# Designs tried in a protein design chat: VHH binders against q93235. Part 30

Target 1, 248 residues: q93235
Amino acid sequence: IFMKTLDPKVPRFYGKGTIIGVNPGVGYQPWLKERPDSTLIKYNLRDQKSYKAYLEQMKTYLTKYDSNATETRECGAGDSNDDLEKNPDALPCRFDLSVFDKGCSEKSDFGYKSGKPCVIISLNRLIGWRPTDYQENSVPEEVKDRYKAGSIAINCRGATNVDQEHIGKVTYMPSNGIDGRYYPYVFTKGYQQPIAMVKFDTIPRNKLVIVECRAYALNIEHDISSRLGMVYFEVMVEDKPVEEKKEL
Below, E stands for the ipSAE of ESMFold2; O stands for the ipSAE of OpenDDE; V2 stands for 0.75 times the mean of E and O plus 0.25 times the DockQ between their complexes.

## First folded at step 19 (VHH; framework vhh_5c3l_4)

Design c87 (at its last look DockQ between E and O 0.60; V2 from the best seeds 0.60)
Fold by ESMFold2, look of step 19:
Structure c87 (fold): chain B 248 residues (1-248), chain A 123 residues (1-123)
Amino acid sequence: as target 1 above (248 residues)
Amino acid sequence: QVQLQESGGGLVQPGGSLRLSCAASGFTFSSHAMSWVRQAPGKGLEVVSDISSSGDSTTYADSVKGRFTISRDNAKNTLYLQMNSLKPEDTAVYYCAKLEQEPGSYWYSFDSRGPGTQVTVSS
């Protein structure tokens, strides 16, 4: 059974009960607007021009996190956006991109130039939603080693057993996933949507890998048929000689 | 700049009716799904109803099914909520909200809302 949009425009998925639903949908970047029907991330390590569009999409997406002290506040341990539902004038927590400086920043071309591409994982903006914690004994095995109460853990795997053999080592940034302090979203001016990144450290060359990433909190339902709580994309990092243009 | 302006709220007796309107500008109204969201005193925000960009698909919270009807007029860039058989528990500020595609996703996200209109259901 394939979920169909009832709207002739994108988006394609409806949630349960209402069009937007009560369960977060998972998204990823880079998603190229010039290929809106494609979830493929494909580039050639030997051709820097082949990944330029992905870098530009990542940079453009991340511009919303540029410093703006007038619309956000610094949030330390114990701070959160819990007040926003009752105090619409309260400032939302600022999301700091420095957590990505170890290989998933612009300086490293988001891992693309080293063949270790980074992918942003995000949740759609539901009103008033916030993560609910697993009890320690009920944390799913896939994220048990990285789970922190108050967070949304991320796990990516190969979609098939063959893809899982090929996906290689995956680094999660932050390792705990998306921090819950940035929730809820309640139409707050200056809201900074929290994200995580996944870096594919040892993905093979010249092989298509189908990736499934899931977000984990007690109140995130997973359903393969409806794509609840998960996202699929494909990665192909080529390492092929660049054919030089014929001399004039 | 997205502009949403609700109107039509007020004081009404239990069992009465109200019709809310939301005037939209600053975006292509006919290209976006829309929502009514309410906040009762001391409570969190609740999604009341959604409508697709064309108006062909509508959904309702269980608490309002059969009593409320969402509609839109894309020629007038206006969203409506007809509220019948009103109950005291429907007392809330009602917000018109714009939906959009979540970046990098096939899912909807909330984008923005208007300042709201007060509905008070009381004897």
Scores: ipSAE 0.646, ipTM 0.840, lowest interface PAE 1.2, mean pLDDT 87
Fold by OpenDDE, look of step 19:
Structure c87 (fold): chain B 248 residues (1-248), chain A 123 residues (1-123)
Amino acid sequence: as target 1 above (248 residues)
Amino acid sequence: QVQLQESGGGLVQPGGSLRLSCAASGFTFSSHAMSWVRQAPGKGLEVVSDISSSGDSTTYADSVKGRFTISRDNAKNTLYLQMNSLKPEDTAVYYCAKLEQEPGSYWYSFDSRGPGTQVTVSS
């Protein structure tokens, strides 16, 4: 269990010479503010109260897409945020949350109720940063089947061999990962951070699974020691009878 | 609402000095790491320097290391950038940026910036 104290006073160095380097970090949701030192997503399938906080966190996180929607534009195929740096009057593309409707939406309780929890994956917002595409023959093997130029592929695996055996089937939404159309990041009021979701379809019950998720683009470096380009969290889906606390 | 306003830019000769200031409001300044970023003509945005919320930790781009100094006055909600030995290559719009730690991560994101101040280094 990776429990680390997050100290906002001490920026973590993950770039050459700067607090915010040129390589993106990876974040995840849900992360509960009331448990800042915990990277554990743990709940009981039989206890709705146990996963309520996670649902609320997910909802809260996603609310930002609605809150600034009026400051965005609809983008079709071929549209992107590329012009944001050149045109200060341009509106950023609205992020399409419908891509998560197959099991990772609010309607589905983000998969928690069904025991197939979804996790949001994001990259930290680096100013001016955009993904660089792999050449066709240089795409890493682990994402080759899902990789699309212009996107950031995501791959999650067990952190250890044991975890890899337990993690089960993982679905990525969208399959190609984070849509690169929403890059580069610019300081616009309506900017919407692109995200992907990872669905754990067959994660075991009553077992702790340490998950490593990596983001893939040519300009994303992976380093375990610094955790560049990756994020760790733990998932434990319990299936246990809920003991009625007899109110003495 | 987060507000950042840069000042102190101008025209200076090579080898000269400038001190940039950034007035911050609308958030707890003392609780946030801050950054200076710049954009040169025809180039993308680049990070110049960062400073922790307490000011105990600072970082610099290699291109400005030894020449620039980032500092802050939390009591005044002000961020500073002392720029010495300025070079033509330092010509850019300089922005003050608020950093925000990503939830559930040790990584920071650029959250907001000011309108910027022009720095021109020319003979």
Scores: ipSAE 0.562, ipTM 0.799, lowest interface PAE 0.8, mean pLDDT 90
ESMFold2 (binder alone), look of step 19: mean pLDDT 82; pTM 0.826

Design c88 (at its last look DockQ between E and O 0.48; V2 from the best seeds 0.00; counts 0 for: pae E 3.0 > 2)
Fold by OpenDDE, look of step 19:
Structure c88 (fold): chain B 248 residues (1-248), chain A 123 residues (1-123)
Amino acid sequence: as target 1 above (248 residues)
Amino acid sequence: QVQLQESGGGLVQPGGSLRLSCAASGFTFSTYYMSWVRQAPGKGLEVVSDISSSGGSTYYADSVKGRFTISRDNAKNTLYLQMNSLKPEDTAVYYCAKLEVEPGSTWYSFDSRGPGTQVTVSS
């Protein structure tokens, strides 16, 4: 594993040294570009200004689904992006953002105002990659209750024992995780990257919680050292009086 | 709009050489990692090589190490792949790909690719 830290911001820690892994990595939003070295989501419930940047980032991220919607097709339950590899003229499936309407939509401020923040989970885009289903008897225990064939299950937990005690109830939208119908990733103008959201329903106030989210499919490897198949971020929901900056 | 166009593919005998080129436009080429990927018949996509924005860092698949060389000319917005000592197993469609960091991670995504160029190594 040649860890050439050539770019301190982007270590080449993919299996075999490629900057592109053969197995998917996991990303999250909101990630603020103005704080590229920070994986901390911190805001004060009593201060709308404190979470405005996160809201804007979420909105900005989701705008891409609207911007190329005309280059997509509506897909029903039986439809998928499988045809994209065979038919260059096929339109990719439109991603349905309505699956996030129960507390993780823009209308709900993505849960931030209510102290139940939502986080977007995504996989890096590997051309031609698609999730492989677990056999029924081989589904990992932590996602067994939510797993659906054809999907990528997501499970988030506290990174440490203390964090696990604090993370509280977590809701996944959709419950099954990332919808696999939108795979394989094929470069096309209208391709919409499938995502899931994680809602922290009972995260404590004024405590830092380190969160580990893992993606689950048969062909997704988990490795803590390389962070394959997982992502870490921190969440701190403060509930403190807003100090009025005395305009001197 | 990001555009990538591969060229230089063709039929070559085992032991022969080819040089692939990729013309890039529609983005600041010099600021992005680039990659060559290939897909052989009946096989999945394989990353052949990648190169950092400055060219200071490169990767090669084990199967091509010592034989292939990735390079770039940022002034010309062009990516290259010199392929020497070609083998039948190198037969594939070769794609030039633009890479982008997946938000909220240190992983890269394929952001775009070209239509590909066919490389056939056969006696």
Scores: ipSAE 0.694, ipTM 0.840, lowest interface PAE 0.6, mean pLDDT 91
Fold by ESMFold2, look of step 19:
Structure c88 (fold): chain B 248 residues (1-248), chain A 123 residues (1-123)
Amino acid sequence: as target 1 above (248 residues)
Amino acid sequence: QVQLQESGGGLVQPGGSLRLSCAASGFTFSTYYMSWVRQAPGKGLEVVSDISSSGGSTYYADSVKGRFTISRDNAKNTLYLQMNSLKPEDTAVYYCAKLEVEPGSTWYSFDSRGPGTQVTVSS
């Protein structure tokens, strides 16, 4: 991505009125620059070479959280970035990757070697946007048991009926999704964009699964045609013999 | 080190015009989408207009459509905003902003902005 940030061959999604709009878009990782027109995550459990590029992309993406601690502050419950609009000296909240140590870190190859691949879920950076809470009785059913006020819940499902039967158990990290303390973004120096990860614990072998993930807050609109508030990707975890080259 | 510096703000009467400029350095200006954003007194930031890296595509907030024109000169690393038919509601600090495609994403995000230039529309 260095030296090049726009590629006219890569699909882009636009908001309404302006290029970004007022409603968050959802992105995912790993996405390989080498295959910019593909949203497929496909690898063979028995062939480490088949998933090496995904591991490298995950590692590279996460290096942005290695930033100097003097540009951020530690934030706990009840903290947020709200004061950043008025205080140029205020520091943004630090994002801590340790929340992913339960099977979605480098130590576990982000779940790839065990056939339980992790996928990063992120929202694009809108200026001044912050999540608005659902009222207690209006939380959507698909996130009700994980939702926490002040956060953005994530839910992933199979895109079709067949994919729904195949997607299996999904673990969300953190369970309640993306914490609202990292909002708003207001062009803050040192800003650390928050992310969540989704781990596919029981995804079937040798089957393509189309996944739809959505972000949930009262002020996130979902629209399939414009893909507002959601993202699609495909996962295929193979478990088959590795081809051998024989000398002649 | 991204550097963005706005200029051209000032006091203008309702119905008047101003042209804002933004000098860019520290990045390859011609490869990035750019925006103008503004902040009215006591209000949050509002996106005013966006422009593609080549200048071939432009986008405007409803509140400024038909009155404002965004443009760029990639040879001079400069972004512009021509503001016509100015209204008191246009009074704000105007910021030049750089957009980027997030690595591994198909959506655009705001990256950085300059210190801004004040535009005041009053009699």
Scores: ipSAE 0.369, ipTM 0.705, lowest interface PAE 3.0, mean pLDDT 85
ESMFold2 (binder alone), look of step 19: mean pLDDT 81; pTM 0.825

## First folded at step 20 (VHH)

Design c89 (framework vhh_5c3l_4; at its last look DockQ between E and O 0.56; V2 from the best seeds 0.00; counts 0 for: pae E 2.5 > 2)
Fold by ESMFold2, look of step 20:
Structure c89 (fold): chain B 248 residues (1-248), chain A 123 residues (1-123)
Amino acid sequence: as target 1 above (248 residues)
Amino acid sequence: QVQLQESGGGLVQPGGSLRLSCAASGFTFSTYAMSWVRQAPGKGLEVVSDISSSGGSTYYADSVKGRFTISRDNAKNTLYLQMNSLKPEDTAVYYCAKLEVEPGSWYYSFDSRGPGTQVTVSS
């Protein structure tokens, strides 16, 4: 399923409240610029060339988190970007990629060579938006056991009942999702967009799985027709002999 | 490197008009959506208006709808904001901003901006 053919009346630019609204959209990586109309992540585990482009895209995307940047600061417990708009000398918080070292880093080929691919989940950068916490008793059930106040939880499921049967075990990194300390987004040199990753630990071989991932905060609304608060992509991890033929 | 330079700000009486311009260089202007954002004294940034890369689609904040018009001239690499019926609450620094596609998303993200131009609506 390609996003362009799924709903041709929801243009990436023209959605209501799209980039100006107070309700973020969700993005993912790896997304290949060479195939911009495709949301399919497909590779053959027996063919290293079939997943090299995804590894390269992941590495290129992550270069913006250079830990040696002089335009960021270390942020610990209690630190945030809250003052960034009113303090022109403030440095934005540095986003630390080490949280992904347990199977979603370059050392493990982001899980691709083991058939447990990692996918980056991000929110589009909106002016003036920051997450609002759920009350403890109002947290949606699908994220209740992982939710932490101050964070944006992520949950991925199969888009249909069949996909849900196939999607298998999913690991979230960090478990509680995207840390809200990196909000709001501001126009400052060195700003580092926060992200999370999702690892598909037990996705079946040779089956197409349609995945829906949603972001959760009190002020993130979900609308399936406009894809507010969610993203769709397809995963197909093949494990078969290379029998492809192509003639000029 | 992306360069955006706003101009056309100034002091104007309530009910007056101004036209802001933004000169763009260092990127292929005609392939990117653009935005005007503003920051009033002591307030956060507010998105005023967006325009698609071709100019075929626009968006306006409710606070300016019917009074402001965004446009672009891709041959001159210039973004415009015509501001009519100005009010004291329109007083702000106005920035033009380049937008980019959020990877794998149906949505765009804000990416970069110019240094801004001051608009003051007083008296």
Scores: ipSAE 0.419, ipTM 0.696, lowest interface PAE 2.5, mean pLDDT 84
Fold by OpenDDE, look of step 20:
Parts: structure tokens; sequence; C-alpha cells
Structure c89 (fold): chain B 248 residues (1-248), chain A 123 residues (1-123)
């Protein structure tokens, strides 16, 4: 069991050269601030109270996308945040949360109630950073089927062989990963950080699964020792009777 | 609410010096890494320098190494950038930025910045 301690104020790793680094890290939600020492997502399907905190965290996290129409603009397929660097008056692209409506929205309790929990994947906000596309023939095999130029592909697997056997079917929303239109990150009011969600469709009950999620772009380095370009967390979906605490 | 306010910018001749200050409030300054970033006309944002929460670690862009010095006074909630031997290429709006750990991550993100202070190096 790999339990990792997270300190919200101090990172475990520093970048190469700079404190923040030039290679993006990967983050996940829900991460509970009240349990900073845990990267474990654990709840009981039979106990709504057990996953309430995760739902609240997801909701809270997603409130940042509640932006005024005046602070963001609608961006089509041909639009991007590239204009933000050139035009100080340009509005950042509005992030579309509807891409998560198939089982990973608030309406579906982010999949927790149904035993198919969703996890948000994000990249560190590096100033000026944007994903570099793979050449068509150089796309890593593990994301080849889902990769789209202009996006950051996400792939999650079991951390160990046993975990890989247990992780089951994983759905990515969007399938191509994080939409690159929202890059580069710039200091502008209303900027919306792009995210993707990972849905665990057939994760086993009453088993701990260690998950490794990697982000894929040409300029994203993967390093296990420094955890560059990847994130680890644990998922345990319990299906157990709820013990009635006898109120003494 | 996090507040950052830069000061100390201005017009200076090549070879001159400026000292920028950033007053921080609304958070525990001493517990956060900080950064100076700049944006030159027609160019994107670039990191100039960063400093750890304790001040024990610093970084400098190659373009400013040996000329700029980042420092902080945690007791005063102030970040500094001493800029010596200024060049026309250093002309930019300079921002102080707060770094924060990306939620659910082990790495920093740029979180917030001030309104900036203009630095112009011209003969």
Amino acid sequence: as target 1 above (248 residues)
Amino acid sequence: QVQLQESGGGLVQPGGSLRLSCAASGFTFSTYAMSWVRQAPGKGLEVVSDISSSGGSTYYADSVKGRFTISRDNAKNTLYLQMNSLKPEDTAVYYCAKLEVEPGSWYYSFDSRGPGTQVTVSS
C-alpha cells in the first residue's frame, strides 16, 4: 500500500533548473484537504456519507469554472488561447464542462454512487507552457488510439502488475485528453485551466488499486523518481454493510 | 484575499540599476515560493527568477544571471528583485507571482500575480 503524504504548501519535488520547473506535473481530484496525508480515494457504495466529502471537493473544485460571460469567450475548434499572449484585451477561452456529462458530472455524483468514480486530471500551471504535438508516427503506443494533435493525452494504469489486473476498464473524458486550446497558461483574469476526467468503469469492490496516470505530449517528460508527467493515487470502492453505530 | 503589489519600476539608462519590491498580503508569505516574471512588448511571459519559501534556493534565467538578485524578507512580507547592469532587452512589465502547489500534485503552479511595474531601459 502506497500512501503518499501531500503537503499543500510545500511540494515534494522541485523542477529542474527552476523551482517550479519546465516540465509539467500532474495533479488529481478529489484530494481532500482535511486528509492531506492521503492520496487514497476510499468510500463505501452502501454509505452515502462515505463519499460525500469527495463529491463536495469535486463540486468545490469545479466552481472555478463558474465565470462571468464577460470574462471568457466561446472558443471553437479553430480558436485557442494563443491570442492571450499577443492581445492583452483578448479573453480566455471558456472551458466546456459538458464534456463530462456522460457519467462524470455533478448530476451523476461524479460516478461515485454508481461505483464508477471519476477523477479529475490536471497539469501544473506553467507560465507560457503549451503542449507540443507528437508526429503521427511517434505517438506512444499506449495512447495512439486516442491521441489527437493539439491535445494532451492521458493514460492511467495500475501501478503494479496486480493493480493493472484490477484497474479494469477506464474511460477518458474527453477521449483525447486535455484540450490544448486552453494553452498557453497566462496571467489573465478569467483563465480557465483545462482538465480531463478519468472514469473507472469496472474497478473491483473491496480492493485497493494503485493508479498511475501519465500525461502525454512531446514536451512532457516521464520520470518515476521525480514523478514528472505523472500522478499516483489509490482507489478503493467498498461494498460493505454499514455498521449501525449503537448510540450509547 | 491574496494581494501582490509591485513597485520600484521606472525609466533607467543602460547599465543602470533598479530594485523592485513586491508587497504581499492575504496569505502566509513565508510559506510560499515566489517568482518574478516579465513580459516584454510583443513577447510572452517569461520567468525571470524564483525563490523558495525560506529563501534558501533561487533560480535565474540565463539572460539575467549575474545581473539580477532575488531576495525576500519574510518578516516584512516583501519580495525583492535587484536589477543591475540593465539592458534595453530588460524592458518589460515585471510581475511578482505567488507559487502554489497544484492541487493533488507534488509540483508548483503559478497562482497569482500583481498588477505589475513597468521597467524601461533606454538611452
Scores: ipSAE 0.716, ipTM 0.856, lowest interface PAE 0.6, mean pLDDT 91
ESMFold2 (binder alone), look of step 20: mean pLDDT 82; pTM 0.834

Design c90 (framework vhh_5c3l_4; at its last look DockQ between E and O 0.57; V2 from the best seeds 0.00; counts 0 for: pae E 5.8 > 2)
Fold by ESMFold2, look of step 20:
Structure c90 (fold): chain B 248 residues (1-248), chain A 123 residues (1-123)
Amino acid sequence: as target 1 above (248 residues)
Amino acid sequence: QVQLQESGGGLVQPGGSLRLSCAASGFTFSTYAMSWVRQAPGKGLEVVSDISSSGGRTYYADSVKGRFTISRDNAKNTLYLQMNSLKPEDTAVYYCAKLETEPGSYWYSFDSRGPGTQVTVSS
């Protein structure tokens, strides 16, 4: 069920005959560095202390997207990072966090205080990789209502039948997923990795839900045994009375 | 501070051989998987070959399989690429890259690479 690759000091080499190959891995946040071997997001809705660490990790992770006119540029329709590899003066596209303002921003505690936690979904940085579009008639059923050419769609489901019954409504931000204009990844100052967020709107209280999220582009393969193109994490939103402790 | 320095490039005729080296410093080389990537003129980057931290697993792009051999010497902090039976299509800048995992990711990513060494295959 679990491949441990979260140790920042000793990364491991994975994949069937293709170690990294041309297939990006999928990551998530919040991930607590104090618990590096855990993929569990667990907190008690009645206890702010129980989710404070997740909020701080989300805030810290997102600080890398602070606007900077000298290290990034604004990119609109038709713009992309295509020329970044060959142009030493080119600035990478700036990623705009305002897309997350509907319930996955700091002002809403990233959904944690309302029991609708947000999780960041990202692709590992592979030099030179960029998404390839599905043809109109080949878009997977799970994402066809949200898919847009030029994007990497995200879909999350329960890992087992029970988890699927419990996962409830999921909101994707952006709805189309990760914007492909920020690809390819290049080693340059100021590069801003594109991300998406998923918000679990109706996740049940006091039940563990195992979540599987997949990234969708024509050139992203999915393999359950090696977890290619997907990520697993568990969510447990408790709603329990808090034990009070006296201070000496 | 991660430092990667490629060397061993040059001009060679078709069918010839070259051996590329990459000197690594500023990190514990023996604990990271490494990669050779290349960029042909006017093209994007292509992963040529990967090698696990121990050297026990390797990957080769189909275009170089059987002609190129990746290896590493963890005692010398050095990555190698032996290139045989070179073709004009192998002309590129070759980069040594360190593979690493971001926090919260299950998979490796390219985060650091050297300045590259030019390989030119021409008659």
Scores: ipSAE 0.032, ipTM 0.415, lowest interface PAE 5.8, mean pLDDT 81
Fold by OpenDDE, look of step 20:
Structure c90 (fold): chain B 248 residues (1-248), chain A 123 residues (1-123)
Amino acid sequence: as target 1 above (248 residues)
Amino acid sequence: QVQLQESGGGLVQPGGSLRLSCAASGFTFSTYAMSWVRQAPGKGLEVVSDISSSGGRTYYADSVKGRFTISRDNAKNTLYLQMNSLKPEDTAVYYCAKLETEPGSYWYSFDSRGPGTQVTVSS
């Protein structure tokens, strides 16, 4: 979907009421600044140059997690950023990027080289917002197998029936989605935005696949028209001979 | 570096008025939407009001509609919140917040805020 020449500084979508809205939006990486109007992730497996920009973007994005030990704290399973609202001296939880080591790390070229590209999924930073858990019996079917209370489940599918047939196996890292421990966002210095990654394990070659990724929590509304709680992007992994530019 | 500094808070009686100011520096103020958020004792952060970069669009929480007015002077890099008919329930720390587009998203995110200014409404 060709995003009209929108100033990357001006959001396209306004929330109902507030400028930001009360429901989370979903973002993705890599998004190339040099192609602001494109939501297409397209590269050739046989051409490293074709996916270099995506790798660089991913690396650049993840640099924000390079935190000094003085700006963040280690958080265990029982910890959260809840104390940030009450204690101005509290340090935000450090995000653990190691959760992406199975094929979505820099070491693996984020899966691009192997033809299993990884995409970062994030929510916009809403002040005071935190995910509300589903009741056990009310978890949506599409994420039921991976859902964990305290997390925001992510599910990606083909946007159309054809796309769904083509999207293939998708792996989520972590499987349960975005870790809720890192909520709420409270403008604290050193705050690390939690993310998840989606890995396309069996995406077809030389086919465009339109992907819809949704975030799941009880308090996340899904609306296609407003694109609340979801994001669209396209993936095309080519496998073609690299045409030698005949230096005319 | 983005800097935001709130001022104008204080103690007022119910029905009184305050005008909050936020001095902004370190970024092109006129190109960013801004917001006032507050945190009352024992409560979470809530958006009070927001304003587009040009000032053409404003939002008010239902609880403050008709009483509060958000404005901005882009030439002075200053955000304002006129608070009239103040109520005890308006007691909170008020923060000026800068909004920006979330990377890879068409949505705004709260980017930064000031240290806040205390507003206390009490008889």
Scores: ipSAE 0.706, ipTM 0.855, lowest interface PAE 0.7, mean pLDDT 91
ESMFold2 (binder alone), look of step 20: mean pLDDT 83; pTM 0.846

